# VHH binders against q9y6x5: the designs that were tried, part 73

Target 1, 379 residues: q9y6x5
Amino acid sequence: LPPKLLLVSFDGFRADYLKNYEFPHLQNFIKEGVLVEHVKNVFITKTFPNHYSIVTGLYEESHGIVANSMYDAVTKKHFSDSNDKDPFWWNEAVPIWVTNQLQENRSSAAAMWPGTDVPIHDTISSYFMNYNSSVSFEERLNNITMWLNNSNPPVTFATLYWEEPDASGHKYGPEDKENMSRVLKKIDDLIGDLVQRLKMLGLWENLNVIITSDHGMTQCSQDRLINLDSCIDHSYYTLIDLSPVAAILPKINRTEVYNKLKNCSPHMNVYLKEDIPNRFYYQHNDRIQPIILVADEGWTIVLNESSQKLGDHGYDNSLPSMHPFLAAHGPAFHKGYKHSTINIVDIYPMMCHILGLKPHPNNGTFGHTKCLLVDQWCI

## First folded at step 3 (VHH)

Design i15 (framework vhh_8dlx_2)
Fold by ESMFold2-Fast, scan of step 3:
Structure i15 (fold): chain B 379 residues (1-379), chain A 125 residues (1-125)
Amino acid sequence: as target 1 above (379 residues)
Amino acid sequence: EVQLVESGGGVVQPGRSLRLSCAASGFTFDDYAMHWVRQAPGKGLEWIGNIYHSGSTFYNPSLKSLVTISRDDSTNTLYLQMNSLRAEDTAIYYCARHKTYYFRGSWETEYFDLWGKGTLVTVSS
């Protein structure tokens, strides 16, 4: 029978939460599986870009989901939450569920992972749920487990997405120990529910489960605001994305806009597209705007307004506060192994190996995840 | 129904103070941030400032010394206090709501999804 994998994402689960809070259910999962303490995500450290990097193994400039809000200069299309179902935005890469369905003639199942309710290269996940934040974790889990047990061809790859702790991280900030403790305890209880459901249905022994996240969270403050309206008049540019990475489309000469912005605040870096640091791998795509502003950690870019957010992400991917973790359990994984760091793009070739799929060209390195796997020689 | 209604406008002499009110109805007022915006005759919209349900305020720097925004969530009312009024402050004053919602790891904001009809302030002798 073919190997099976369930990929679970808890949005905005900062790696350092594991050291500052107790997770009895997650710790029990890790004790019998593997833990990667830090996952270095891609820039920008946002939900849509990083979720798509996990399932494609590509940097954002290569897979085309370069932000949660985008503009494509060639086609003149705008991407927002209302346009996330247009296949145009997702067609620059082939996610693993598409490869799973096409290479091995297997089925895929999805509970709300970004992109899974969109036909990509004319292929949509065999079973999926349209995005709806009101649908409980339990209902998402019930559908996934039903599809894992009742499919022909068999579901071999399944995804499950949950919005917390990101929503609460934004609302309260990661330094609010009282509120974050409550939220993180609830997530640990959901992990306990997940494990028990899989055991009750006879899936636990033969299923590989990965629990990960797309990014972390950092504390913001009303004392750390960059007012863009004090830098430049809005008549000179179109704003494509605001904070903490502002995407600027000039209405006048690009150099003139750049000169108005470059010395406006000591707490943001201003880049012409060709000057964006190579280490970001955030340059070679038409959806990356001619001028990018990158705020320093914990600083919020605003338009003549204060910010309601006490936590945010999107910052430099070298920051530990932006890093999630990865935990895994199942027949493919060692028991009780701890690893320090991998790149988020390394998850894709590892998953392809577990499923017996030939990966599309990607930016991940299989060697980085080799020691997690029982069928690999770890020297 | 769901609406915002401004009041307190009228003719006022230069140098005097005026307080405008905005009455909200049909929605949970304390879940929303509120804005004041004005439009002088033949000019575009000028943002004055906003206030969050927490009471935190942010003002247009060019107007900060002249105005104070406050709210009373028990009466669903937004206020704009204006001091040292000048002829250039003659405008229609609007209150507006902004909505913040969470979507897949992003706090999105739909600015000015509900506006009042405005109240005219004329600064003249």
Scores: ipSAE 0.041, ipTM 0.426, lowest interface PAE 5.1, mean pLDDT 90

Design i16 (framework vhh_8dlx_2)
Fold by ESMFold2-Fast, scan of step 3:
Structure i16 (fold): chain B 379 residues (1-379), chain A 125 residues (1-125)
Amino acid sequence: as target 1 above (379 residues)
Amino acid sequence: EVQLVESGGGVVQPGRSLRLSCAASGFTFDDYAMHWVRQAPGKGLEWIGNIYHSGSTFYNPSLKSLVTISRDDSTNTLYLQMNSLRAEDTAIYYCARHKTYYFRGSWETTYFDLWGKGTLVTVSS
């Protein structure tokens, strides 16, 4: 009777949405489980980096997925979220599904979590779905519950990814209460469907379920644009990533490029790689470019154009607007317990504990999550 | 056929106004933001401005007072209105398309992924 865990991510679910909108199904889930009100994610506050941090317990400089768009100057390889299948990009860490399959002789299952459709250290998730945004939440849930219910070896770790409310957060912005209330109500209904399906299949009472997210969302505006073409000519650099964290690869002297950018906008910080603040843990990796630009919250970096995005993320991870939440239910978790904050890297060692796995070296602190667990002393 | 075709160029006297058109075909025009870009003889490309499906416009600050960009989604046509033309406005004028789309936690952008052939504007007496 091995312990089982289902990890669910609703992309871009900003923590304070819980305070500003009604979630009857999520609140019923929390009533008999635990809630962490804020999860402090890793920098940069983007989807691929933070999803990989959740399952490895590592900062981005350590696990190697440092952005949704990356360049490696040594190998001359390019990474994007639409061209993410090369194991080279993922091999700097060991995600939990790999550890689960190798240590315990158990299976893993995945509905579109980033990295699960890539062989990492020659190990791919036992069951997985290739990413396709057109596949419904219900179809993803049907596959996950089928795999949880009778696989041999048993599926003990399963993941489920859903791209909302991130897509709508970008389109409408988090301050659009009318549109966001419709989107968030649909998500709450999907949570209700998830719980009902697990109960119907007899999985609910013995399954640990974590519902979390990778980042939040902040309001952007056509009045808050930073035009890079006003600062520097395109002939001086190659652009690896643009907004809100720009990754600059100089074609001329690095100091010349830095000097042209440094005083360009009062709403952007410009860093030589060596000068990136230590608190970001975003320096010690070859995929981090020689110059990084960090826009202030709600500011968008553009190239002689406007931006259609009314919401965005990627900003400083100290910003509450960038923080997701974590809710959990199951035999490993206390009932009705509320916790203030944890670091996103703390989720990995907690999940390893629940599954009985030995964690790989990581940046998480198990002590930060022990108050959530029935088999641990809080103090 | 996926195409952008500019028209309305020619020889114009200084101080006059001129309207350029760009006809789009083979794709859903109202899914795209549209741009105007020009290239003067012996010089690099200069971005003029863009217009989103919403009608929102952003202009090169050096040109903002001299140009107006508009679109008609019912006829799949983009327009550039130029006023008070000077010899330095002599250039080949291009229209280009731009799309933002959501993909797997990323808000992706295609910058200038389709260009017209260009239309020559010569400002001379």
Scores: ipSAE 0.063, ipTM 0.456, lowest interface PAE 4.7, mean pLDDT 90

Design i17 (framework vhh_8dlx_2)
Fold by ESMFold2-Fast, scan of step 3:
Structure i17 (fold): chain B 379 residues (1-379), chain A 125 residues (1-125)
Amino acid sequence: as target 1 above (379 residues)
Amino acid sequence: EVQLVESGGGVVQPGRSLRLSCAASGFTFDDYAMHWVRQAPGKGLEWIGNIYHSGSTFYNPSLKSLVTISRDDSTNTLYLQMNSLRAEDTAIYYCARHKTYYFRGSWETLYFDLWGKGTLVTVSS
């Protein structure tokens, strides 16, 4: 019988929340499984890019989902909430559910993971839910567990996505101890519900479960705003993405736009595309704009407006505040093992190994995750 | 019944202070950021400021020294304190509920989804 894997994401779950708040259900899960304390995500540290990196093992410049808002310079297409189901945006990579369905003639199931309601390389997840934020965690879990137990061909790979604590992190800021404590306790209770449901259905002992996230969260402030309108008139450029990484498409000479921006604020870096730091792996894609502005941690780029988030992400991926964690339990994983750090792109080849799939070429290194696995020799 | 009701408007003399109130009902008030907006006769809407559920405030820079926004979550009430009133402060004052939209992992700030009926402030000798 083929091994099975459930991949769960709690959006915006900053790694150090584990040290600053109590998680009795998650700690019990970790006690019987493995914990990776920090996962170094890809730049930019945004939801769509990092969720696609988890399931492809690729940097954003390679898989093509380079932001939550994008413009493709070659085809002149715009990516937005209304256009997110166009396969064009997702076809630069092969996510694991596609590989799972094509290599082994198995089924995949999805509760709202980014990309799972899109036909990618003419293959859509066998079972999926159209995105709707109003659908409860319980309903998502009920569908996933039904599909895991009642499918032919069998569901061997399943995904489950939940919007918290990201939504509350934006609303309250991660340093709001009272509100974040309430939100994180509710998430821990949902983890308890997940474990209980899997045990009740007889799935728990034979299912591999990964709980992870795409990024962290940092505190923003009304006192840390960069007004882009004070730097440059909107008639000189098209704005593709705003904050904290602004994507600028010049309407005039690129050098002229760059010169208007480069000295405007001490709290952002302005890069011509070819000057973007190599360590970001954020250069080689037509969807990366000619000029990128990168705000310093906790700074928000605005357009002459008085609104600001209390928390945000998208910042430099070297920042610990941007890092999620990974916890896992199941027959493939050791019990009670703690690991310090992996790269988010390392999750894909590890998952391929667990499922017995041949990975597509990727930026992950299987050796970084081998100590988590019972069937691997670990020095 | 989901509603916002402003009160405290009226005729005030130049140089005096006035406090406006906005009573919220039918929703969990402490879950929302709240705004004050005004409209002077024959003019467009002018944003005054907001207060987040955390208590953090942000003001229109042209008005920051003249106004203070506060909230009392125990009574579901939003306040606008105005000092050194001038004739140009004559306007209808609205409170509004801040709406954020979360779609497929994308956080988006939407426009105000709930408005009060407004309260008139007239600054006249």
Scores: ipSAE 0.015, ipTM 0.310, lowest interface PAE 7.5, mean pLDDT 89

Design i18 (framework vhh_8dlx_2)
Fold by ESMFold2-Fast, scan of step 3:
Structure i18 (fold): chain B 379 residues (1-379), chain A 125 residues (1-125)
Amino acid sequence: as target 1 above (379 residues)
Amino acid sequence: EVQLVESGGGVVQPGRSLRLSCAASGFTFDDYAMHWVRQAPGKGLEWIGNIYHSGSTFYNPSLKSLVTISRDDSTNTLYLQMNSLRAEDTAIYYCARGKTYYFRGSWETKYFDLWGKGTLVTVSS
């Protein structure tokens, strides 16, 4: 029996939601598994970058998915939802499903994890669903469990992605206890459905399951806006990404663009690419623009006087509000163990170990996750 | 090469209608959501509305009954139809290229990476 792993992401699941709301199904999962209370994600704290970091073990500057909106000055390509299937954007790293298929000649399955519907290094997930937000959690789960149970060669690595609580976190903000309580209860019910389905199909006892997320969420407000148009005319630059990290491509007078922006607001930092703090590991990639603006937590950069966002993410990765959690259950994991913090890049080498794969060079440290695993010595 | 060019502005009497056009060139027009934004003299930018590549429209609630946004992807042209014009509608009108939809775990955002030069609309007797 080869080891099997199912990696599940609930987008935008802020770590402290676990302390502020009740999760009976997740709590039962954790009781017989492990919990990492905080996962320190990579900068910028956005969906595509962090989902790709989980499966590559690399910082964004190394794997090349540096934002949800990108521009490559060398090739003059623009990354957006309309061209997210271009392999060019994903080819700077090798995600775990590619390694799984090539090293062990096994199969991988995917329900909408970012990148899994793209051929990367000429290899696409053996089974996958094209991204479609209208597809229910139940349908995604039906496909994943079918592929885990009935595939030849066997599916040993599977991924499942769900858009909540991120969509509701943006719409309502994380401080809206009434709406967030409803959304988070629904997620807990989906976790219960997941566990029940795996038990009914005889998969539960032999399957390693990781439940995690890519980032958290912070409260935004109409009282915390930075109007970029008050500082600089749009004719001076091309805007590659806006908020809360703005990516600025200067058109004219590169130094003058920086000088117009550097004192624009007390609630954002303006960096020349070479001056971006080393702790972000967000500097050494052609897709990182010459000038980056980083808004303070809860502040929104706008080109008009209004924003409808009540919650957002993308902020400094040292902020606890940006941190997700990790819970895991299965034969590889201890039962009833709690761990304080790991880095999101540490998940990849841990998963490679569980699957018996040789990891590609990565920024994770296997030692950080040893205490979670039954076959490792931890003191 | 990559540009947006507005046209159709001018002097118009109160109560009349006016249609503005925006010609796009140098990019695949039907891949983008398109926006109209205006700036009245001495005031900030006011978002009017947008239209997705699907044809779905969103409007500033204060302007919804007075304006209609449409697009012709075969001619790479964006339109703004304005009815019952008032003196307070006097402004420079800009078209802009942007995104305003949910994208793989990101809530809808308005960002503009390309702007036109603007066209002046003056509503006076």
Scores: ipSAE 0.013, ipTM 0.233, lowest interface PAE 8.4, mean pLDDT 88

Design i19 (framework vhh_8dlx_2)
Fold by ESMFold2-Fast, scan of step 3:
Structure i19 (fold): chain B 379 residues (1-379), chain A 125 residues (1-125)
Amino acid sequence: as target 1 above (379 residues)
Amino acid sequence: EVQLVESGGGVVQPGRSLRLSCAASGFTFDDYAMHWVRQAPGKGLEWIGNIYHSGSTFYNPSLKSLVTISRDDSTNTLYLQMNSLRAEDTAIYYCARDKTYYFRGSWETKYFDLWGKGTLVTVSS
């Protein structure tokens, strides 16, 4: 009777959406499970970094996925969409599905969680789908539930990733009540479908299910732009990542580049790598560039461009707008319990405990999640 | 067929106003930000401004007081209103669709992926 866990992510699901919109299916899930109202994610508050932090329990500087676009100064490699399947980028940590497969001769299954279509330390998820945004939630769910019921060795850890509400949050901005209401209602319906499918297949009572997200979303505006071209000429640097955290690789003296940038806008902070605030845990990795620009919430860094997204994330992880939530249901979890806040790195050691796995060294604190679990003493 | 067709150009006297239209077909118009761009004879492209699906506008600061961009999503039409036309406004005017795509939690670099054929505006005597 090995314990089973399904980890579900709705990309860009800001915590306060739960208070501003109605979620009848999600609220029924929470009523019989647990809710963590805010999850403090890692910096930078981007998709690839935070999804990898959830499954490794590590800060970005430790697991090596430090942005959605990266440059490694030691090897001179570039991480882009065409390179996201190179194991080099993912090998600085051991994600939970690898540990699950290696410690107990168990299987893992994945519907598009970042990193699951990559062999990491020569181990790929036992069952997986190559990333394709055109594949429906229903098809992802059908594959996951098939694998949970029809696998030997048994699938004990499964992941399911969905791009909404992040894609719509970028397109419309989180303040667009009409469009966001439509998108969030659709997500709630998908949660209803998920629960119904698990009940129909006899999985619901014995499966632990976590529903979470990697980050939130904040409103952007054409009135809140930082034109980097007005600060510095393109000949002085290589741009590794742009907004809202710009990664600058100097082509000339680092101090000269820093001096051109440091007073250019009152709405961004300019850091030499060694001066990045310790609270970000974003310093000790060769993929973090010599100069980092951090825009203030709702400000967008641009290169003499006019068209912008209306919502964005990547900002300071202390901002409530950047925080997701976590809801969970299953035999490992209390029923009807609400908790205020955990760190996103705390999810990994909790999941290891539920699955009976020995966690790799990590930045999470198991004590922060004890009150969620039926087999733990809370104080 | 996916296309943009500009109309409303022609010969205009200096100081007059003119409204250009751009008819979109073959795609979900209200899903895209739209731009106006012009090219004067023997010169490069000059960006005029854009309008988002939300109706929010952003203009070239040099032209902001002289132009207004609007859209009618019910008719799939983009508009450019120009006031106080001068000889230097003589150009071919293009509408263009914003190529913005989402990839795994990120908006990728924008560029124009669909252009109209252009409409000529001549400002003379």
Scores: ipSAE 0.042, ipTM 0.407, lowest interface PAE 4.9, mean pLDDT 90

Design i2 (framework vhh_8dlx_2)
Fold by ESMFold2-Fast, scan of step 3:
Structure i2 (fold): chain B 379 residues (1-379), chain A 125 residues (1-125)
Amino acid sequence: as target 1 above (379 residues)
Amino acid sequence: EVQLVESGGGVVQPGRSLRLSCAASGFTFDDYAMHWVRQAPGKGLEWIGNIYHSGSTFYNPSLKSLVTISRDDSTNTLYLQMNSLRAEDTAIYYCARHKTYYFRGEWETKYFDLWGKGTLVTVSS
């Protein structure tokens, strides 16, 4: 029987939520599995980039999904929620479901994971759902478990994406204990439903399950705003992405735009593309704009007419508030093992190992996840 | 009858204070975030600030020391308190109900789907 893996993402699940709230169902999952307390995500700490890094093992500059809003300087194409299904944007990498389908007689299944409703290198997930936020967690789970039990060739890799706690983190902010407690309790209940469903269908004992997230969340405030309109007139640039990482495409000389921005606020850093810190691995792609602005944690870049969020992400990936966690259970994983930190790009080569796939070249290090696995020596 | 009605405008002297009201009817007011927006003669719309159902406020940084937004959900009323008024504050002031949307980890206020007719504030000696 080939090994099987279900990869689950709860968007915006900050690592320290595990320490500040009660998760009885997730705690039971971890007790008989493994926990990685912090996952260091890729920069920028946004949903589309980090979800694609999980399944490709690549930095954003390498896989090409460099933001949730992008402009490609070579082809003059724009990426937004209205055209995210153009394969052009996703074709700079090979995600694990494509590799899974091409190396052996295997199928993949997907409930809403970013990229799974797009043909990438002429290969789309064998079973998938088009993205629709109105579709319940239960319906996503019902489809995934049906496909895991009733497919030929067999589904060996499956993904499940859920929008919370990110949606509520933005709406209420992560410091709203009353509202976040309610949201996180509901997520724990969904984890309980997932485990129970897998047990009832006879899948639990032979399925590897990873529960993770793409980023965390930090509190924003009316007292921490950077008004870009006070720095520079709209006639000098095109805005490709706004907050907390602004992507600036100059309409005039780049140096002139940079000079108008560079000292405008003590709470943002302004970089020419070649000056972006090497540690971000956010430089070598045509979709990274000539000037980027990086707001300090909890600061929001605004225009005079824009609404603001109560919580946000996208900030420096060294910030603990931006870090998710990873929990896993199944025949590939140790029981009761706790690990401190891995890089989000390390998840891909680990998943390839579990599935018996040859990974494409990637930025992950298999050695970082070795101690999680029963078939590996971790000394 | 879904509507927003602003009131409290008029002629005021420079340096004075003024409070505007916006009365909401025909919808569940406490489910919505509310905004104040103004338009000076011959100029575009300028966002003043907003208030969420939670009571949390965000302001245009250029105006935040001069204005306070509040709401009374029991009377379905939104307020804008303005202090130290200047001639450049002369504008039509609108209240607006906003639409938010969420798409894969992004939360945005996208549209103002209901506006009042506006109330004129003239700051002159």
Scores: ipSAE 0.033, ipTM 0.424, lowest interface PAE 4.9, mean pLDDT 89

Design i20 (framework vhh_8dlx_2)
Fold by ESMFold2-Fast, scan of step 3:
Structure i20 (fold): chain B 379 residues (1-379), chain A 125 residues (1-125)
Amino acid sequence: as target 1 above (379 residues)
Amino acid sequence: EVQLVESGGGVVQPGRSLRLSCAASGFTFDDYAMHWVRQAPGKGLEWIGNIYHSGSTFYNPSLKSLVTISRDDSTNTLYLQMNSLRAEDTAIYYCAREKTYYFRGSWETKYFDLWGKGTLVTVSS
């Protein structure tokens, strides 16, 4: 029987939450598995881009999901609110579930991972759930475990996505210890439920399970706002994305728009597309706009409107507050091993190795994750 | 029963102050950001301001010097204090509960999912 892998994401699970709160179920998982303490995600540090980077091993400029809201300058199409099912947006990369289905004649299953309800290169996940935030973790888990046990060809790659702690991180901010402790305890209980369900169904001993996240969270405040309306009129540009990375499409001369924005606030950097730092790998795509504004950590860009968020993400990917973690358990993984840091793009080639798939060209480095694996040695 | 009930409206003379209340029941009030919205006769909805669960407030810039929003989570009550009332402040005043709409990893406020029935404020001599 081929190797099996379940990839689980808890959206917005900041790495240092593991040190500041108690996770008895997650700690038991790690005790007989592996922990990567920090995962350096891709820029911009947003949900849709980073979830697609995990399953493609590519930077955002290469896989084409460059934000949660996008505009393509060549085709003049708009991608809004991350719910667009047009394959056009997703076709610049080949995610692992497509590779799994096409290379090995195996099935894939998905509970709401971004992109899994879209036909990409004419291939959709064999089993999937349409995105609906109201569907419980238990229902998602029930479907995934049903598909793992009742499929032909066999499901060898499965994904499970959960919105917390991101939703609560935005609402309360990561510094609200009372509310965050309740949310994080609930997540730990869900991890306990996951392990228990897999054990009861006879899946646990032969299944590789990865628990990870796409980004972290930082505290925002009504005292840390950047009002774009104070430095430039709406008639000079079209706003493609707002905060904390604003994507500006000029309606007049680009240099004139740039000059109006460059001194607007000491708490944001203003870049012409060609001046975006190379370390971001955020330049070579038609969906990246001519001017990008990057707010400093904890600052929110607004247009004379209230901000609902006490926590946010999207900031510079060098910031520890933006980093998630990775924990894993299963026959492919060492037991009781702790690793410091990997890049989020490194997850894809590692998963391909576990599943016996040939990875598509990618930005990950297999050597960075090989210390986690029983059939490998350290870099 | 999940509901919001506004009170404190009525006829007031120009230049006076008025405090509106909104009583919440049937849900965990301190988990929600709350808003005040008004509708003048023959006009659309005008947003007045909000108060987050943290107690932080944001106001419509055109109204900021004239209004104060506060909450008492122990009594599940939202308040709107209005000062220096003018004839143009004549409107039905609604309190509304903010719904966080989480769509594919986007935590966004998209709409108000619970409204009170409104309380009429008439500013007239």
Scores: ipSAE 0.016, ipTM 0.368, lowest interface PAE 6.5, mean pLDDT 90

